# Designs tried in a protein design chat: VH-VL binders against Ureidoglycolate lyase (DAL3). Part 12

Target 1, 195 residues: Ureidoglycolate lyase (DAL3), of Saccharomyces cerevisiae (p32459)
Amino acid sequence: MVTVVAETLTKESFEEYGTIISPDEEISRMQNLEKGANQGTAIKLLQVSQVENKSTSKVPNWNLFRCFPQPHLNRVFTQGSNQAISHSIKVLEKHPCSTQTFVPMGRTSAEVAYLVVVAKEIGNKPDLSTLRAFTCLGNQAVTYGLGTWHAPMIVLGKEEHLDFSVLIYESLDPDRPEKDCVEEHYSDGDVCIII
Key: E = the ipSAE of ESMFold2; O = the ipSAE of OpenDDE; V2 = 0.75 times the mean of E and O plus 0.25 times the DockQ between their complexes.

## First folded at step 4 (VH-VL)

Design w6 (framework fv_recibokibart)
Fold by ESMFold2-Fast, scan of step 4:
Structure w6 (fold): chain C 195 residues (1-195), chain A 119 residues (1-119), chain B 108 residues (1-108)
Amino acid sequence: as target 1 above (195 residues)
Amino acid sequence: QVQLVQSGAEVKKPGASVKVSCKASGYTFTSYYMHWAKQAPGQGLEWIGEINPSGGSTNYNQKFQGRVTMTRDTSISTAYMELSRLRSDDTAVYYCARDSYYRGYFDYWGQGTLVTVSS
Amino acid sequence: QIVLTQSPGTLSLSPGERATLSCRASQSVSSSYLHWYQQKPGQAPRLWIYGASSRATGIPDRFSGSGSGTDFTLTISRLEPEDFATYYCQQYGSSPLTFGQGTKLEIK
C-alpha cells in the first residue's frame, strides 16, 4: 500500500520524470522582458521541453485526448491547498520508445486543471518508492520522459472536460501494441493520492 | 471487497412506476460514475444512463429520456433508478454497474433486479 | 448512435478449438473505449477485456482482444468448458453508450 500527497508542479520538482512547459515560471526567470519577437509583440523562449524518439517512426503524431473528471474530482482545487480528497490509481503506463507531451487547451492559470502521477522504473515495472503526484495549472504542459511511468490523464475542476493536444512517436502496429504502450494495474486502495 | 447490492424483484402494473436501488460498499462511492442497463428476457444489454454520484449530474439514453430519473444518497452510498409510466416491454432485469476509468467500462455489477410489468 | 454488430450470432465449437468473435462498429471507435463482457445465464455480465486488448483481473491468458477503428476481435486460443457463454462488445467512445447484440458461444 502506498499513499502520496500531491504537490505543486514546478520545473525543478518534475526534472527527474521529464520536462514541463511552464510559461509564468520561465518568464519570472528573465531579467530582460523586451518583446523582441513578432515585430515587438512577443517574447520567444526556445527549446522549453524535450522530445525524444527511439521508435522506428520518423513522423510524430498529434493526438487529441478529451478527458473527463471522475465524480469526486469534479470540483475546484486551489494551488498548494490540501482538501484531503483521496484518489485511487488503478493504472500506470509507459511508452517505451517515445516521450509523450500533453498540452492542455481551454483552461487558465487561475486554478488547478489536472493531476499528474509519475514513477521511475525498476525491473520493467513502476518503482512505487519514487511515486509522486503534481497538481497542474491550466497553462502548464508536461512531457513524460523515456522510462517514466505515469497515470492516464486525471482532470480536476468544475469543467465538463479538458482537451489535450498530445505529441508522441508511435508505430500503431496492431500486432505489437507493447511497442507503443505498456500498463501496470493496481487494486483499489493500493496506490492512493491525497489532493 | 467491492459489492453492489440491488433491491429485490418487483411486479408492477402498466402505468405504474418502479424505483430500483443499488447499495455500494468496499470503495469510495463518490469516486466512480454509476450506470444502469436493461436486459429484457433472452435479449442483449441496453444502456439507460449514468449518474455522477458526487455532484448528482445525469446523462440519459434518449430512448428513456422523460421516463427515467437517476438519483443517489451519498450518506448511505446508494444509487437509485426510477422508471415511470411502465409498459409491458419494460419487463427486464435491471443492472447497476460501476464505471472504473473514464473509459466507460464496468468492473463491478449489481446482481440485477427483475422488474415484471403485467396486467 | 454507434451500432455494434457482432458476428457470428451463435458459434458452435468443441473444447480445445480456437474461437474468433468479431465486433464491427458503424463508425470509428477509439480502442480505449471498446470493451468486452462475458455473461452466463442467470448471472450479471462480467468485465473480460477493456480498452480493446487489456485483460481484466483474473481472466486467463488464452483470451486476447485486438482491433482498432471499426473492426475488433476477441480470440480464445483453446476453448475450455467454462468459456461457453455469451460475449458482448461495448463502446463509450460516443454517447449513447452501446452494446453489441452478443455472440453466443455454445458447445457442439
Scores: ipSAE 0.000, ipTM 0.502, lowest interface PAE 15.1, mean pLDDT 88

Design w7 (framework fv_recibokibart)
Fold by ESMFold2-Fast, scan of step 4:
Structure w7 (fold): chain C 195 residues (1-195), chain A 119 residues (1-119), chain B 108 residues (1-108)
Amino acid sequence: as target 1 above (195 residues)
Amino acid sequence: QVQLVQSGAEVKKPGASVKVSCKASGYTFTSYYMHWAKQAPGQGLEWIGEIKPSGGSTNYNQKFQGRVTMTRDTSISTAYMELSRLRSDDTAVYYCARDRYYGYAFDIWGQGTLVTVSS
Amino acid sequence: QIVLTQSPGTLSLSPGERATLSCRASQSVSSSYLHWYQQKPGQAPRLWIYGASSRATGIPDRFSGSGSGTDFTLTISRLEPEDFATYYCQQYGSSPYTFGQGTKLEIK
């Protein structure tokens, strides 16, 4: 039985599990805010996320995930709220040969839009002692690192769905599905997140 | 139009195997879990197991473990359930059903496949 | 495994009456993982209520679901002829996922 409290997604808090694209956080750390790109109309930040490929595939795929909130999560979540909602995790999955990047579409930077649940690996299984959960804003993208176990995408908020553009290297070999995805299953209440 | 279309009725002898198909259309096949359920004549529903079509991973009800195998073919958006070493109490209508996101609900169901086991 | 017990097994009523169907779990189930399905003879089940209280798309507002913990209820405020069917509750909280035995709603 493991219970963790969800925390705010930041570059530092996520660094052992992967990388994130967090534009407001990146901009807040800059010394010079001059718009030097796009002929004076943009600030350009390079290499804000890391993509890795150990797959035999040489080209990445852009996939689309239309994700729906579960009934108890189909509500507004605010940072610093004292309201605690419990969510039980049924599956953690791993992509052995590729990072996987989720970029949300159609939500604002002012709202909590999704929940990321991650764990490091021990003995080819999730290490539940390293389990962490993060509340993510609508303008933040997440890249799960190689070997990082993670829950299938969990959408928050009052909207009907949240779409993600998803970048992954995958072989799509029907004879070897374990090359693309490995899963570990849990019973209700064994792995819980407090939001 | 989202729909699941299953293969036709089968009659088998005890000890044989049966493989039922479920063809999906009108949605992205790999984005939703597929479940299988059993309904014996005049009885209620019993969950057999699930498959995640994107990766092919499966999770089976212990009652059927060792006799059931779930597979899929993403090129034709079709899921399969094979039940081996058939017994008379395997006579039932078998349904495939789409999960409305993991842990949600079974929102779209196939029409059912009647499997009769008799000698 | 979680056992779901539905009561009554058969409920005989007339159009216009209120129906109350019970589903009791052998152990606590999160309301988010308790669902109801309607099934008519010769047809596949159809999702009716999900997450204990949310109506599926196209389901009339005379249907309502409620409950938490181990006790869940499906209520039909004013029965219409098309409502006579078998209703199953289902838990999706713990594997193996299980269904109740069903309540058959039949016309007098």
Scores: ipSAE 0.000, ipTM 0.459, lowest interface PAE 17.5, mean pLDDT 87

Design w8 (framework fv_recibokibart)
Fold by ESMFold2-Fast, scan of step 4:
Structure w8 (fold): chain C 195 residues (1-195), chain A 119 residues (1-119), chain B 108 residues (1-108)
Amino acid sequence: as target 1 above (195 residues)
Amino acid sequence: QVQLVQSGAEVKKPGASVKVSCKASGYTFTSYYMHWAKQAPGQGLEWIGEINPSGGSTNYNQKFQGRVTMTRDTSISTAYMELSRLRSDDTAVYYCARDRYYGYAFDIWGQGTLVTVSS
Amino acid sequence: QIVLTQSPGTLSLSPGERATLSCRASQSVRSSYLHWYQQKPGQAPRLWIYGASSRATGIPDRFSGSGSGTDFTLTISRLEPEDFATYYCQQYDSSPLTFGQGTKLEIK
């Protein structure tokens, strides 16, 4: 039995597990805010996420995930405030040969939009001693690093769904599904997140 | 903490100039545009202009062009707005504000400086 | 220049009621460039909603922003005593940056 309390997603807090695209955090750390890109109408930040490919595919796929909140999570969550809602994790998955980037669509930084749950690897299984959970704002994107175990996307908030544009390198070989995704399953109450 | 602290109230004669300061603390001064706005007594807000504290480039509202000058001193994290050839309708509270977001949303404001122009 | 017209100029309501504040632009404004501020007498304005619909840090859930193009709305679902203030919309989709004239929310 493992229980962790969700914390706010930041670049530093996530660095052991992957990278994030966090526009407001990135902008707040810049030394020069000149709109030097797009003919003077944009600030361009380079290489804000680290995408890696160890698969046989040389081209990435953009997939669309329409994710629905579970009934007990279909409520407003405010960054930095815990309502003491418990969520049991059923699955942690890993993509052995590719990073996977989730970019949310249609939500803002005004409220918590989704939950990211991650762990490092030990013996080809999730290392639950490294389990962490992060509340994510609607304008933050996450890239799970190679070897990072993570829960399938968990949507929060009162909206009916949250769409993600998802970048991954995948073979889509039906004879070798383990090259694209590996899963570990848990019983109710074995792995819990307090939000 | 992040804050902007402005200089104190000024009383000026018509035709004079006034220079208001805005001292930033708690963040990297050169990383955010600084804006200035005017609020006449009992009235709404009016934008005067902006300055990029890094390069010193400015953009002024045409209504104030020729009378306003914005500068900064990066060594003391302070922005300045100088308004010349003062008229009675320049009597107002003047605010500095930090531009944090794309689309020019002002997340941190100075407390305001009352400038009174009277004869 | 883009003129932002707020209506009503004064809105008199009681605590517990719903408030709807309008901001109409003289020409189309992209939502990312439309923001709302709250100002109380003797105080500097405070960022309330940015990008038409995103609540600023610390702003309670009873506030919501909506709209696009030329019509934007700030809604307060259930007024609290501390919500009575003047609210300004602001755009900088085109120069010069402009503010609306404000809607004063006052206790009936």
Scores: ipSAE 0.000, ipTM 0.416, lowest interface PAE 22.1, mean pLDDT 87

## First folded at step 5 (VH-VL; from u13 with light chain T100Y; framework fv_sotevtamab)

Design x1 (at its last look DockQ between E and O 0.03; V2 from the best seeds 0.00; counts 0 for: pae O 14.6 > 2, placed apart)
Fold by ESMFold2, look of step 5:
Structure x1 (fold): chain C 195 residues (1-195), chain A 121 residues (1-121), chain B 112 residues (1-112)
Amino acid sequence: as target 1 above (195 residues)
Amino acid sequence: QVQLVQSGAEVKKPGATVKISCKVSGYTFTDYYMHWVQQAPGKGLEWMGRINPNSGGTKYDPKFQGRVTITADTSTDTAYMELSSLRSEDTAVYYCARDRGYSYGYAFDIWGQGTLVTVSS
Amino acid sequence: DIVMTQSPDSLAVSLGERATINCKSSQSVLYSSNNKNYLAWYQQKPGQPPKLLIYWASTRESGVPDRFSGSGSGTDFTLTISSLQAEDVAVYYCQQYYSYWTFGQGTKLEQL
């Protein structure tokens, strides 16, 4: 049995697992910022997330995920939550040939909108001693690093769903599905997140 | 007992078309990919293509110049390979073969008895 | 894309002796994420279809005698028959299934 408590998603806390697009963090730590894009109406930050491709495809896919909260997660969450809600993880996945970026759409910024669960790899499997979980705001995107195990996307909040645009390089070879996705399955209750 | 039974030997003239059948028994036809392999007399094995009998999806080796068509009839549990515009170098034994998928490798565990096609003028 | 080359083209081995057949791929057939080599070995006796011996480079197919073993990784693979028997006289093929399905040219094993 492994149980971890969800943490607030930050650039620093996630760095071992990938990169994130976190606008408020990026702006808050910048000094000497120039506001010169779009005729002086925008601040442009370059290279805020790292995408990698080890697949044979040179063209990435944009996939759409419409994700629904489970009943016990269909409620308001805040960063630093006091609700102590338990959620069981049934599967962790890895995309061996690409990073994978999830960009949420349709949720109010600064609202806790989804949960990310990640682990590093040991051998060909998730290293559960490195398992961590993060509550993510509606204005934050996550890029899972190459070699990072992660749970399928978990939606939080009172909204009926959360849509994601998903960027990934995929072979889509029906003869070799394992080249795009490797899974590890867990029994109910063996891997739990406290939110 | 798992068995792949192919149609009998054929003699054809250059430019003709041959269609070989491979009838499956002893397992669920739609659960596994079916492959076709050419072996010219005294020569090695050459992969021609495969079909997913469940979806009808096919993949072919380009070296057969689009002359090969592989089909499956799930009502009779029979796969077919059609080779058109026959040439003398197409004289060969043709095999159907099953692959078992990832858990046992994508290797070919069961083969048909082979069908000799002779192309001569 | 992936060319499979066997060596030797033929060999003769005395009964009870070791036979070694090599297979080299033009590109690696090892997928590092599952640590598997996408390679098989087949035996073909005269007048018969091929018979699967080894898959995943080193896993023996059910019913194949212990004297047959496969080894190697990446681009270099070996089929070994530890003690040749008369019924082992055949042509042997390696096959990769990492990208498409490609066979080696074959190795004829004869009894001395």
Scores: ipSAE 0.012, ipTM 0.595, lowest interface PAE 8.1, mean pLDDT 90
Fold by OpenDDE, look of step 5:
Structure x1 (fold): chain C 195 residues (1-195), chain A 121 residues (1-121), chain B 112 residues (1-112)
Amino acid sequence: as target 1 above (195 residues)
Amino acid sequence: QVQLVQSGAEVKKPGATVKISCKVSGYTFTDYYMHWVQQAPGKGLEWMGRINPNSGGTKYDPKFQGRVTITADTSTDTAYMELSSLRSEDTAVYYCARDRGYSYGYAFDIWGQGTLVTVSS
Amino acid sequence: DIVMTQSPDSLAVSLGERATINCKSSQSVLYSSNNKNYLAWYQQKPGQPPKLLIYWASTRESGVPDRFSGSGSGTDFTLTISSLQAEDVAVYYCQQYYSYWTFGQGTKLEQL
């Protein structure tokens, strides 16, 4: 049995698993906050996240995910909450040949919108001793690094659903599905996240 | 004053087991991975394995898999490396080394002084 | 397994001269997600444990003299000592920590 407590997603805390797009963090770190884009109406930050492709596909797919919170997660979550809601992870997956980017749509920075669960690898399997979970804000995007083990997207909040635009390179080779996605399954209760 | 202090030199017979300790001071033991590295006399460095002292999770080099056991005692801030079925080629200096993790570059920044293990008939 | 190969195995350099050690990895140790090279350089003197010199391929560890520098990306890396000092006589190792941890075979640097 493995239990981890979710922590707040930050640029630094996630960098070993991939990259995040965290607008408030990025802007706060700028030395010169000049509105130089869109005729002075925007701040443009370049290369805030990186995508990697080792698949045979040369063109990425933009996919749409409409995710629904499970009943026990269909509630308001706040950063630093002591409610200690438990959520069982039943599967971890990785994409060995592509990064995968999740961009939440229609949520604000004031909302804890989704949960990210990641782990490092040992022997081509998730190393559960390295399991980490992150609460993510509605304006934060996550890119799982190449081969990063992660749970399918977990939505939090009182809203009916959360939509994600998802960027990924997929070979879609029916003879080699493992090139696009590898899964590891767990029994209920074996891997738990406290939110 | 961050330091790793290892146990003293060992002399063993072939087939025996050796257990080396690495005591941590000056930092929080559970915050960093602890690695073990082998160095045969006049030879290079070889990674053996590591442990997460917080969780007890280990990772080993396949070369040593099955013979090496790395453990951690959080009550004493001590990591251990046990090597069984000793062979003459296991004669080497063994180092424990702290891994700083991602934030600090995953490099081994703190090393023990090394423990010489001599395996001879 | 990522194999690290250093060159040369040994070299002798005069005091005040430049020393160059190369390290090649069998696979890229550049992680595109963070654009970092998972490579370190160590110095080891006789009877002592290795000492960290460079990490992330080009970042000097605190306290390391500025005559030491690391460069390279992907599979090819170089440690440079701009002006050799007597205390720099040692064996130098490159290390990748991209996938597990592997060291180069070492380069013995001697004073000419």
Scores: ipSAE 0.000, ipTM 0.527, lowest interface PAE 14.6, mean pLDDT 92
ESMFold2 (binder alone), look of step 5: mean pLDDT 93; pTM 0.951

## First folded at step 6 (VH-VL; framework fv_sotevtamab)

Design y1 (at its last look DockQ between E and O 0.60; V2 from the best seeds 0.00; counts 0 for: pae E 5.8 > 2)
Fold by OpenDDE, look of step 6:
Structure y1 (fold): chain C 195 residues (1-195), chain A 121 residues (1-121), chain B 112 residues (1-112)
Amino acid sequence: as target 1 above (195 residues)
Amino acid sequence: QVQLVQSGAEVKKPGATVKISCKVSGYTFTDYYMHWVQQAPGKGLEWMGRINPNSGGTKYDPKFQGRVTITADTSTDTAYMELSSLRSEDTAVYYCARDRGYKYGYAFDIWGQGTLVTVSS
Amino acid sequence: DIVMTQSPDSLAVSLGERATINCKSSQSVLYSSNNENYLAWYQQKPGQPPKLLIYWASTRESGVPDRFSGSGSGTDFTLTISSLQAEDVAVYYCQQYYSTWTFGQGTKLEQL
C-alpha cells in the first residue's frame, strides 16, 4: 500500500514529471512587468511549457474533456469540511510518444480545481516510490512529460464539472493502441492520495 | 471453455464465392479482434485480414484486398469470411483466430478447427 | 510489409537432443517504448490448427513445457527445444505482429 499527501503544484515541484503553465507564478518572477503586448494591455510570455512528439502524427489534436468530481470528493467540498480526504487511485496511464497538456477552462486561481497524480517509470511500469500528488489551481495548466505516468484527471471542488482543453499527438492506430496510451491498474486502497 | 467453431468443408467452382463462419463461445466476442488465416495444402500460414467485432472495422492483406470480406454478427457471436472470384490457388484450409491484444501480449491464442475449401472445375 | 524468414526449412533431430529454429525479420519488431519484441512462435501438427508457444519473443504461453524457449531481439529470433520429445514433431512458425501480421514460411521438425 502506498499513500501520499497532495502538495501544492509549482513549476519546481513538477519539473521531474513535466511542465506547468502557472500564470501567477510566471508573472511574479518577471523582472520587468511592463505590459508590452496588445498595445500595452497584455503581458506575453513565450515557451512557458514544453511539448514533445515522438508519434507518427505531425499534427496535434485538441481534445475536449468535461470532467466531473467523484461523489465522495464533491460531498466534502459541498459541505465545507476541513478534514482530510482519502482518494484511491485505480489506474495510472502513460503516453509513450507524446506529451499531454491539460488546460482548465472557466476557473480562476481563487480555489483548487483539480488533482494531479504522477509517477516516474521503472521497468515499463509506474515507480510508486516516486508517486506524487498535486493540488492545482483553476488557472494552472499541466503538461505531462513524455512517458510520465499519471492518473486520469481528478476534478475537485463543488462545481458540477470542469472542462479541459487537451493537447496531444496521437497515432490513433487501432491495431497498436499502446502507442498512444498504456495503463496500469491497481486494486482499491493500494494507492491512496490524501487531500 | 473458450473455443472457435468453424463451418464445414466447402467445394466450389472457379469464379464462385465461399462464405465461412466462425462461432465464438466462452468469451466476450466484441472484446477481441478476430483474424482469418489461409493455409494452402502443404504450405505455410498467411494472414488474410482482421475485424474488430465491436466496431466492424476491418483490415485486409493486400493479397486478398478486393476479394475478401470479413464481417461479424454480434447477435450470434459469429465472424464470417467471404472470398469471391475463387481460383484453384484458393484451395486451402482457412482458420479463424482470436487476437489477445496488447494487454495479454497479442498473438493468436485461440484457433478454429479450420475449414477446407476446395476449388476445382 | 515485414517479411519473416525461417531457417532451416526442415531439420531432423534425435530424441533428447536440442532443436534450434531461427527466424529473421526484414525490419525490427522491437518497440522502443515498451522494449517488447512483437514476435510469436507457433506449433502445428498435421490436421490441427497452430498452437501458440511463445509471445513477446521469449514469454512461454501457459501450459507450454519448459523445454521450449524463445530468444532474440530486433530482427533475429530463435526457438529452442532443449530436449526433443516425440510429441514435438511438427511444423513451427514465427510470426510478427509489430506491423500488421506476417508469418515465417515454417520449419518442419522431424525425428531422426
Scores: ipSAE 0.733, ipTM 0.888, lowest interface PAE 0.7, mean pLDDT 95
Fold by ESMFold2, look of step 6:
Structure y1 (fold): chain C 195 residues (1-195), chain A 121 residues (1-121), chain B 112 residues (1-112)
Amino acid sequence: as target 1 above (195 residues)
Amino acid sequence: QVQLVQSGAEVKKPGATVKISCKVSGYTFTDYYMHWVQQAPGKGLEWMGRINPNSGGTKYDPKFQGRVTITADTSTDTAYMELSSLRSEDTAVYYCARDRGYKYGYAFDIWGQGTLVTVSS
Amino acid sequence: DIVMTQSPDSLAVSLGERATINCKSSQSVLYSSNNENYLAWYQQKPGQPPKLLIYWASTRESGVPDRFSGSGSGTDFTLTISSLQAEDVAVYYCQQYYSTWTFGQGTKLEQL
């Protein structure tokens, strides 16, 4: 049995697993908030997340994921609060040939919107000693690095769903599904997150 | 034991159609791809195509596309290969073969006994 | 498609001697993410279906004698029979399964 307590998503905490787009963090670290883009009405930050392609496809896919919270997760969560809600992880997956970026749509930064669960790899499997979980705000996007093991998206909050725009390079070869996605399955209770 | 049992030898005239059966026993038919391979007398092995018995989805080598039809009947656990517009050059032994998936390579671990088709006038 | 070329086309080897059969693919069949070569070897005796010997380039199928071994990576592969037995007289085929499925033209192994 592995149990991990979810922590707040930050650029530093996620750096071993990938990159994130975290607007409030980026803005808070600027010395000058001058609006120099879009004819004086915007702040433009370049290259905030890293995308990589080792697939045979030269064109990425933009996929749409509509994700639904499980009943015990269909409630309000707040950053840094120990609510002692347990959630069992039954699958971790990786995309061996592409980074994968999830951009949430339809939530504010006022509430926690989703949970990201990641692990590094050992011996072609998730290394559960590196398992970490992050509560993510509705204005934060995540890019899983190449070969980063992760759970399917886990929605938190009172809303009936959370949509994601997802950027990934895929071969989509039905005869070689392992080139796009590899899965590792766990029994109920073997891998748990405390939220 | 896992077995792939093919229908018996056939003699056909040019222009005819042949349909070879491959009956599966000893495993769940829909869990694995079924492949068909041609071997002309004294020649090497040539992959013709495959079927996913679960979905019915097929893929064919371009050499055979348009002349071969691979089907599966899940009620009888039997795969079929139909070759149309037969020519003397189609005289060959035809094999069905199972591919047991990624864990063991997509290689063909179990083969049928082969079916000789002779095309002559 | 990936073209598989075997060499030699035929080979004669004395009993107890080493036999070596080569297979070259027109493209790499090594997938870096799992570090596996998508390559198999088959033996076929007259009047019989092919028999799988080696998969993943070097993994021996269950029941195959240990005198058979596979080696190589990327585009160049070798089947080795360390000490030829009379029952090893057959035609040998390599096969790639990296993209679709393609066989080499075969190598006939004969006893000197």
Scores: ipSAE 0.124, ipTM 0.664, lowest interface PAE 5.8, mean pLDDT 91
ESMFold2 (binder alone), look of step 6: mean pLDDT 93; pTM 0.950

